# Designs tried in a protein design chat: miniprotein binders against q56y42. Part 4

Target 1, 350 residues: q56y42
Amino acid sequence: CSNNTSNITTFKPLKLPLFWPWQKVKMGPLSVSPMGFGTWAWGNQLLWGYQTSMDDQLQQAFELALENGINLFDTADSYGTGRLNGQSERLLGKFIKESQGLKGKQNEVVVATKFAAYPWRLTSGQFVNACRASLDRLQIDQLGIGQLHWSTASYAPLQELVLWDGLVQMYEKGLVRAVGVSNYGPQQLVKIHDYLKTRGVPLCSAQVQFSLLSMGKEQLEIKSICDELGIRLISYSPLGLGMLTGKYSSSKLPTGPRSLLFRQILPGLEPLLLALSEIAKKRGKTMPQVAINWCICKGTVPIPGIKSVRHVEDNLGALGWKLTNDEQLQLEYAAKESPKSMIQNIFQTR
Short names: E, the ipSAE of ESMFold2; O, the ipSAE of OpenDDE; V2, 0.75 times the mean of E and O plus 0.25 times the DockQ between their complexes.

## First folded at step 3 (miniprotein)

Design Ac (at its last look DockQ between E and O 0.33; V2 from the best seeds 0.00; counts 0 for: pae O 5.2 > 1.5)
Fold by ESMFold2-Fast, scan of step 3:
Structure Ac (fold): chain B 350 residues (1-350), chain A 97 residues (1-97)
Amino acid sequence: as target 1 above (350 residues)
Amino acid sequence: SREELAFELFWKALELYDQGRYQEAIDTLRRALEIAREIGNRELEAYALYEIALVYLDMGDIETALRYFQEALRIAEEVGNEELIRDIRSLIERIRS
């Protein structure tokens, strides 16, 4: 047909970003998206049922996050269970390297990895070498954030100083742009901050279990110290391993070891789950989106896990809006009224 | 309090395992198993045996994993935990194919 050109351009309206550049969060020298993503499930066969057949979907989920402006991805050198140890870093590195969305801009991704405080890491040089091994697995030249995965203060205090010196050397050698810690309690957080400051190294982040299920006295004190010292709190398990999704009940448990934890905790969460459900319904949002949005409203950067394309799509809906102060108070009150909460991480120091 | 300690030990074992500390994870789960048996909580016994099996499976000790899965399955069937029964059966079937 003479009037059929095959190249008719239909008007496609411009899609606005989920957040604007001025809504990015300062984390020391870094500028990160208001929410990041964690890769704990990648290579984790025991807790998360990982299989290599999932890799293609995980890559699609990663690309979706990038397309929507997410630039913070958290991993660890200990992630990946059994023979798959280090698999999380290897997969993240592969996805960054292969990314069409990042072609020539791989350095715009902020990779935050955590170095395990293994009992055999006894020298600062060994800890710097742990960083170099992570860079190798990730196939990048520099980390956004190099983190100490947990404190040894309560059982090996001399080792902790060696690990802190390792963090100083990583920063001085330009292997990391920023230094952070994970599972540090209020007292130890102040101590490492001061130790690093005297050596010209700013402590940029503190990663801790923080959610509507984990807002006890210690979490609130950590947040207060972070605010006072200019440290950004990275909130891990913002959905309580899935308990805040509304998908589970005593008759509908997840597979794997989480089912035991859920049997213990879910029945005691009724007031909180009801409040989440009511606010989600009122806002036209999902319960996970409300729970993540609450973490952002508290000034933290949550890192929910990348498990599937659908999970990333849902979690992205936590951006672009904010809970009112009254909605936040309603959720906090409901959480306080709930007889159960999340179990504190055994590595969290005082 | 004893039951709460058992739940804490289950979570501690998973955290130890995630850090590559497999023997400490197994030792911790064995303590949880002892508590479960002490308090007569058959469901906790099944979960302790199930998690011990998962650790051995990930370590590559398939024979030991299968023995623990079979013990866990027997107790899961006794207590009627349908989710755990399905999960264990699926894992045993995958191992044997």
Scores: ipSAE 0.393, ipTM 0.747, lowest interface PAE 3.6, mean pLDDT 88
Fold by ESMFold2, look of step 4:
Structure Ac (fold): chain B 350 residues (1-350), chain A 97 residues (1-97)
Amino acid sequence: as target 1 above (350 residues)
Amino acid sequence: SREELAFELFWKALELYDQGRYQEAIDTLRRALEIAREIGNRELEAYALYEIALVYLDMGDIETALRYFQEALRIAEEVGNEELIRDIRSLIERIRS
């Protein structure tokens, strides 16, 4: 500007927008965009209404995310229902392979997948084979993050140690760049952190339900442990399956099995939804953008789901700005004042 | 309460279904259905039957799915749940077409 431009010793340092997707954040040895995208809906017929006719739009949504600096995509070997088992991984692999923007740079995409703790995965070798099967479906040679989808400590503690060894072997064999866990409670998170650290295996992430609808005492304890131990919390369902979007009301419920969930929970969210709406109007943003931005403000990496180009465009608007501390406290107070919250995942441990 | 337990069972069943554990999901929904009947909550009963039908439909058991959809529809009409009525009718029409 004119007031500073004539001074030779003065310069205008580059100022990057807050939560800029090309300015990556650390996740263990990896660098990821401050928001990623979840692919749970890719192949989920019942909850999300997936049909193969949607694949072209999903591919366009994937390309738009890449063009805007997103490099983290989360999937799982269990994603895809019925005959579409594994479909989410197959679609993600296809989109990576066919992407013009990734020519020669496929390894810059951080693929995070999850391996289900199925009762027939009883040896570390079987768990490693699950990882190889995911790599085959994805058509890539190495994952960014291999995640244990849930702990078996509460019902099969001997299996869990075998699965932990499987994660170690995946890393030692070069199948993953780092490992993570999903649905781990505070006690088990500390245990696996210590187990992996003494073996030189990077535990880069803990993925749990974390949002303005899921920020109770246990989830806050998990967040605190992640902060203390240098583990990046990945927030799944940051929009509460759509409850925080402002799209639904008591007279406009989603179709399918979410209908009952919304009928039971949504009426009890009025204080939170009003606070979201007020802040969204004040900032010229949408309610989803505010809810996702809040997750980023907490130091987590949210992975909202995508089903369309419009969803990606909306969610990208959560980046490039930051809620003030007062706005964050307003949302948190409204969430605590709301008589309802999201139900915890049945697989989350202590 | 018993109603809260039934609601938690609905959620558990959806998570089991998403993991491909279809029979466990159905067994869990049947427990929720039993509770709904014990406490006389007809709306919750309709949702349990509806979700059981959805699981059978995805498993390819069309005949069983239709039986559960029709039972759920009768109860949804009894309690006046217009959203559920519309959803079930749409699914039945798609199945028969």
Scores: ipSAE 0.224, ipTM 0.664, lowest interface PAE 4.9, mean pLDDT 88
Fold by OpenDDE base, look of step 4:
Structure Ac (fold): chain B 350 residues (1-350), chain A 97 residues (1-97)
Amino acid sequence: as target 1 above (350 residues)
Amino acid sequence: SREELAFELFWKALELYDQGRYQEAIDTLRRALEIAREIGNRELEAYALYEIALVYLDMGDIETALRYFQEALRIAEEVGNEELIRDIRSLIERIRS
């Protein structure tokens, strides 16, 4: 009696995709995952404690995101502390290049970078050169989305027009597939949209703070304008600098100056944190996953920051499901019950 | 209150900093610092100086950052904020290494 030890082939469960191809979001000519990742932590020594010894961990985090179908990565030319200026773009470029061996997944990585409106960028040509410098750091020939990082309308309106012409020239030169803006208020968003439209350049994205902590009148107005104009809203800080994580309380404050700020804000967030916790428990999800999923349900593309494999895993858990309309309304109600002083009014330009 | 305004300015400065608007962040933190001094909140003054130092450090102005860290440390020691003392000392040591 030959005991055929049946090799139990450990059926690796087919990892179902976290989202389907029809759930991809259009940003002008681009098709992106319903969530992206922000890379502000990459090269930031002060707020994020970046060290070059973390680069392998950041690469693993990037690769895990890419393997799970994330193809939108947000960066900026200003990211990186001091001598590490541009480090985020350098690391992203390195990781994209090294991950080309993973070529079996045809998901073209969409790099969205932001060009700082530095006072010395006084000509459209200098702003185009900033785009070229980003391309060099990224080691790519074309950007997905070239973004103006902030509006200068409030202090340098003449410079802003030059920077807008710089965006036009980047697009016309084929240095970027699409153009976007960040930190634009509703009035200035309309102005730049119209300016670009008259030049045959579509404004594809507006990046603003949009979360359960940042859903005030202005954010809703920007969202409405974006929906009307066919602009995709990219939501940065979907977790409200960590306040929506449930990691912090009046008895467990973050370290450093944020402790003082959080001590003042957290008590008034109790209704929102409670609603997040209840929905999270009901869904078998984390509070961050619920908060990110809410941003997706509102028709935005959230770009949570990543600095570890664990953060990628946690954020990926925001995909593959949706909050019900009732759950969204419950969260929005709880957010409105929070004192207005605790709603992060984006200090956007008007 | 003047204190609430100072906290709003701190939050604003963090948002400006996250936007890479460093000078505007510094100017905003300086207003918070002025309020902290006006109301006699020495802890808030130390935090304002610390955040200003962080912004200068990110700008690559290490010398200015160190000056603000030293002043923040002095005030943090005066008020006995052990957490802030530890954090500032650790940063100063890292900058000097």
Scores: ipSAE 0.037, ipTM 0.366, lowest interface PAE 5.2, mean pLDDT 87
ESMFold2 (binder alone), look of step 4: mean pLDDT 93; pTM 0.951

Design Ad
Fold by ESMFold2-Fast, scan of step 3:
Structure Ad (fold): chain B 350 residues (1-350), chain A 97 residues (1-97)
Amino acid sequence: as target 1 above (350 residues)
Amino acid sequence: SREELAQELFDKAYELYLQGRYQEAIDTLRRALEIAREIGNRELEARALYMIAFVYLLMGDIETALRYFQEALRIAEEVGNEELIRYIRSLIEEIRS
């Protein structure tokens, strides 16, 4: 019998959950948290200033996300600049394998990776081998979602059919539980849905740029198609590469290449930034939390980037509450009245 | 609808908990539980019991929390909600270990 009752228990202290189990969203055969996280910054020296000295903090941020019920992590085989190509998958795999929070339940993490439509990937077998290489880097036996990173329809339409056959084979071989696509526009999204459906393959997700900065006609059409066909929209860049955080102004730009984009777009966002700030103050929330919550309220699953413990901590505050319909409309009106928005991704097809 | 009222009460209970008004949060969840039982919605009943158990757990009343988790688990098994069954079992194991 111990004389110190507080030191006998080894289980982690529990707190009110950020979301309840039934608030998880269905993605084909998968059940995922209402928000996931992207790992684009991991190994990206050019856009995000990645250094290997950051790895310990990234691991802590990953554990914080898991602790708060996040089970969806998005990566890609192309993530990592130069000699760090594949580094995002290698780090995610290491963190999952080493996780004390998972306690041998590594298979409960939904890993969504994206396979690049490189011009040398000309056979379905090569695409299946890309999946096997990702599994090796991630140190897992099966992906939650295997995604085609972009469509080749606009420049190599015959290659696209080969890549689609690769996705079919990945699923049939049990390498992925479901397949998804990224940067697919309305027309191509319907075509791949029909192609996969006739082959018995679940198309569970469509990942596109979607935020208060990216709610143009095409995004709304994609969302409508996703709702109609039972596809879950994964919204990438829900904070507009940081423009919706309220941290930046024309006189306070980020370092690196993002500063060029910010100089062109940020001055035209004043109505939207003001609306975000006012709602954030009224709700006792941050501007990023409001922007992410808006994506969730639209029925999408946003994947903000894991960059630090502080970023994950802040983004987690987007969960556990909902914007009213009137607040959503206020933000959408302010976005339409803003003279600038994000430029469409060059890989997004029609 | 009565179901919409129960969802509103879940949201209100969460707000009361964040304000440190734990007994009022429990009382609000009990009202949601009564509605679930009144309308015969077993899924909603399991959710209410799970929330009540979780609040008791956070208040340090482990014994009461376990009783409510066990009741929630029984109903979740009855309705076949595999995800809710998994979550409740995981929490019971965590508490007991």
Scores: ipSAE 0.147, ipTM 0.674, lowest interface PAE 6.3, mean pLDDT 87

Design Ae
Fold by ESMFold2-Fast, scan of step 3:
Structure Ae (fold): chain B 350 residues (1-350), chain A 97 residues (1-97)
Amino acid sequence: as target 1 above (350 residues)
Amino acid sequence: SREELAQELFDKAEELYNQGRYQEAILTLWRALLIAREIGNRELEARALYEIAKVYLDMGDIELALYYFQFALRIAEEVGNEELIRDIRSLIERIRS
């Protein structure tokens, strides 16, 4: 017997979405949420202290992101330390498969994975097989975006050409809907775009370190090239590994190897942290929300890391509003006045 | 007025620049920029950023010059100052060529 006094008869105000469908961002043939999430911490025991007991909370965080319209999730075949190699892809695949929120619409999730340019991946066939292995771990038939994790141009240029051919074959075989690159500098970005164009393959995305701590000459040049060539910039480390959160000081450092980096950089960030704090207070927002919103205002798609339900809740508050041009400029000046910034990834090319 | 103070600072910065006192010229232009932001004059803000970029260019700091030219260009485009847009784009092209 059904309850005839159901909650349907009780007035409840409509919850506004964090973004409207027409605010989704074009990324090649894909339509993605204005912010995605990265899964670098999933399976990382050394830098993030991952344990399998965390999986239930990570699944809840994933479901919360889906519930709020997030459809872009970034992972990599190299994510997961030691015996947990590939664990990030395995967890993401499990969460997508088991999702009650998706319920038969698993294909609505855009999975972006990255294939490592390991020195033993010497043929295009081996690179295609890396893609097939990722599909197996993710338990899906097709990736949204297949990405080359870094360029070999500076030390193994002949290897890079076979890896590029591997990306083309992934696309032609229907294993990926789009192809992208990570840690490519301005010169190499143009070269791979032109190569892929000759093969009939559009370059959809360029993933680089981009934040208020990482907006130097190269980032601005990459952004300009992306805009000119119709490539979407995916901004990784939009919070500077946590330095832009306002949660850390010289007396309150994070645990693990990050504490060494924070000791070197954090004291030089006072002008930027002050500007972030002032704007956050004025807007009734958090410092991470302001930092992520800045990346979105620049036309990039940031992918902050999923570590907990609280982390996802906070980051979702970066959506549904925009910094003014003057607020953006204030942050950019404060960043330029700060004597420290993030070091470029060792694999980032020219 | 605040706007008259900004103009006086532009004039002073030009004098310092002509004397080769580049660091002092930059600091003077920063003061003009702060006034432009406080009074909400976007055109003055773009002009101050443009002048800062030119001083860095003359100092040989190409990276900082391009950085400030890009911000000046963004604001110039926002306010529709066609002459300033043309001048900034021409300088960026010369630097990159």
Scores: ipSAE 0.000, ipTM 0.119, lowest interface PAE 22.6, mean pLDDT 84

Design Af
Fold by ESMFold2-Fast, scan of step 3:
Structure Af (fold): chain B 350 residues (1-350), chain A 97 residues (1-97)
Amino acid sequence: as target 1 above (350 residues)
Amino acid sequence: SREELAQELFDKAEELYNQGRYLEAIDTLFRALEIAWEIGNRELEARALYEIAKVYLDMGDIETALEYFQLALYIAEEVGNEELIRDIRSLIERIRS
């Protein structure tokens, strides 16, 4: 166990009904840690202020996550701004290849990447080639999960069928161990599940915005469908782009685009932030740890972003314990007293 | 003034964009965005986000462009700038089609 020590003599962590990193959850044919990490910030110069000087710290953060039993890492072929397009996949691939902790065990890491539904990806063959390009950047022979980044159903329904055929071919050719989708709403999630099932391909994951700030009717419907169909929900932005950390206030806003969302949402978040703070203090935890733990308690696999060693250290503390049902209800009630909307992802389908 | 500086930054960004210096244009637009935010000018905020999105679109970074168009649209709807709303929606639908 990556966080086991000689100081624990009576503790048998694998038998505890808690969210320990080694207590893997099923995601189709895959066994993943209860929390993964996202790499959206890697190469993103706009929202996250990426600089290449950060690469050493990002590698250290990645190694820390592995050392503590995290085996799920989410990326995308579109991650990286401008000329850095694909940089997130290239960095993740480099870190996996160079990892001394993974000597001969690189295939134990579950890499989930997302393929953009770009308007020029008009054939299933082009989509399979997108997968091959990602494998090349990642320097691996097979992905854990190949995901369609968004649905084209509302504007290019014929393209979507082609992209679904691409996912089928990726699976049949052994390029991916499992397939998933991102930003799929309730209606399209059922449709793709049924389509893939008729071709013998299981749909293992649905990645959507899900947090204490994103618990609207649609998110709850998606979760219900996931539970019914045996699909694992991967929750992105589990900290609301940082709003749930307790580090920001009206007098201490981040600069850049995030400050726009913070100005709209933060003034109304006092009840939720207070509830998070009180539970965190009671449990000897941080507010981010409580917010992430809530996502896990809901049966989702959150993927907070790897930004620094400190962030990974903090987020790892979301594991090894769980909120009581009453604490979960307290947080949900506090969220109901506050604005609960984030800017809905423009790709989110019905 | 801070407002005049923001306008100068928009002009500089346009010049950089015309030279194909996209990342420098984006950096310059972010400086304008920060000034617009500090002086509380929501219309300038929406305009700066829209211009940033257009640069990303021209660079072929469709996904990042759409994220910034979404942010710009949210603010444009809040301030009631009908022209900007129409322009943003038109570009989003063109990308989607």
Scores: ipSAE 0.000, ipTM 0.333, lowest interface PAE 11.8, mean pLDDT 84

Design Ag
Fold by ESMFold2-Fast, scan of step 3:
Structure Ag (fold): chain B 350 residues (1-350), chain A 97 residues (1-97)
Amino acid sequence: as target 1 above (350 residues)
Amino acid sequence: SREELAQLLFDWAELLYNYGRYQLAIDTLRFALEIAREIGNRELEARALYEIAKVYLDMGDIETALRYFQEALRIAEEVGNEELIRDIRSLIERIRS
């Protein structure tokens, strides 16, 4: 509810939420850590330079996340090298199955996968079969959450209804514990929520680009709708593809396709990067930790990419503390003062 | 350089493909193909044709995919890229079966 009872008579400091990994957040029927991890880089040879020799390091990074209470891992059937199979799903499934930290408790891991809205997925049965294929690759009997990767409303609206029916059937058949969507804008988010509700299926999550670089009118409206309808927002690219790390400048760009985007956006981020740096120094934290913590403060569950043990170690430092309201406002004002921000994802609907 | 731009276009097409934007991926790879032909890099040309073929295959357009695979194979054989030759032949066999 919006109205709080007088907190001073019932408040106990030991129960304060500081985003510790064990302080689980409700996401429909699921209980998830306040931060999860995305596996987009797993098996990606061109953008990340994936090689099978890296699997031991990725498995170590996965185990480190588990040891520190992270239980949400996001993947997709379109992720990885080898476009004819889901390499990212296969690696995640292998790591879960082989995990010494999990032992007999594999069901404590919440696996969220995304099913691509491929143009040949024209029946609800084909979409259910996509879910079964993901379960086979992941080597599990049930997903924590099955997600539609993007909306087809703007180019194939009849296909979208079929895909929605597929999500309903996945839930009814017990193949997924919860249903979600990715890259849905405000209008489509309300429409799918209402559609699923008429079929007795709750919409659990909405995954969208959300960060200090992506808090435009659409993101704020999506967040408002999520709050009103009891949907959890999963924030992807919480570091702006690396722009919020403080690692890059106009003279020190990343390699690969990100460099083109960075050339356009980085020069206009000085106010935001300065604010992130100042707060990070004051708190004894890194800029990525501050940027991720901000996403959690907004009530979202960020899923930064898991690429190495060092990245996981750093990202885990985003937990166990909380930005003050004044620090959050300082970051948000600095972001608004910055002449540039991230462009909307081309798959995001209205 | 133009070669570096072509490599960036391959990386970008991979991202577009992973998000299911097949037409944009194809258009991006066609731009890379034009660059490869402009600079006379036959190996990049074969790679671009191969990547275009894979996108068509994933779209279910087997006829178009075969045409691009066969053109890529011809150039791969001329430049002696054994790895690419093996990859292309494997996919053609799968299609024919």
Scores: ipSAE 0.000, ipTM 0.222, lowest interface PAE 15.5, mean pLDDT 83

Design Ah
Fold by ESMFold2-Fast, scan of step 3:
Structure Ah (fold): chain B 350 residues (1-350), chain A 97 residues (1-97)
Amino acid sequence: as target 1 above (350 residues)
Amino acid sequence: SREELAQELFDKAEELYNQGRYQEAIDTLRRALEIAREIGNRELEARALYEIAKVYLDMGDIETALRYFFEALRIALEVGNEELILDIWSLILRIYS
């Protein structure tokens, strides 16, 4: 995992760990930056207002992240405009292929994609072919992490075993360097870990909704299990779809379907938003930087979304410093005192 | 037939929905849901739950909408209605993915 910039690399090992991009964290057999980036917004017209005219800006944002030592990029075969077209993977693949710093070094970027548990994916062979299709769209020979996007245990338990066998085959065939899961609850996380371990496949990551808006009993239990089993938690929606940015109020809502969610939740976040604002001002940081830094302080690897060069510039400021334990507790207390929190992902299992 | 009545209620609910009369649309769809359950038509049941979820989404009740989408998805999977599964799944994941 090459950090392709000398601006933020150092030869001296004697500084306090401040979550610099060159201070990689272990994720199974992989070495990743303390923060990655998600590409959910890429090709998502309905929720995020994606237009193809944005592609040049997204490519610039990708290059900026890469240049500043970010080596983890999360995507999914289900991300994109229209139904199931894989546009996010196609865009990421194009950007990797065209990158000035990656010609001949594509494998230095850790690409984490997620394979949807579609009801028609009924055989392990179909799931392996889903991985091959993702590799084709990404124009790479091997993934960093191949992830199952959600568990089918609650509605199609017989399907889940063939999907798990698919993950085993992806790893054994060398199509992925490591395997992970997304939206797995504590019970299913232990079960898949055991299933994979008996087949010689290490489970490297568990991706779940985790933020100051999503630190309930289930998230804490998942984190505890991850720590116990040597699994890295990848925290998605670390900014709560934008609610923790400080940019929105009841009089200034985002466009699109998010406005409906924000109307329901945002008014109940006043204590948390106040605490974020106070700490941000004290630190000379932005509210998103504080919220992301909190996720890193909890031992997770957050993957905020890449939407623009501006967003990447701001999110990079979450690195190079660390919240004190007292600041972390202040934020957690304010979150507890807030009457609202994020809605649990519908596919989050027990 | 009771099934024809349920289909008529879907049409009426769509008209109410287009007029912005969301609560009346939900009430009408709940009647269609009851009929679907009475006659054991799982496909109509899933469709009614899906349509109710969409109305709650437009009302800004995302939490209730997601609960109805998940119920509709479970039934759509049981009956193997691929188009309905795709529709429900696409909305859930675009809200949450």
Scores: ipSAE 0.008, ipTM 0.420, lowest interface PAE 8.4, mean pLDDT 84

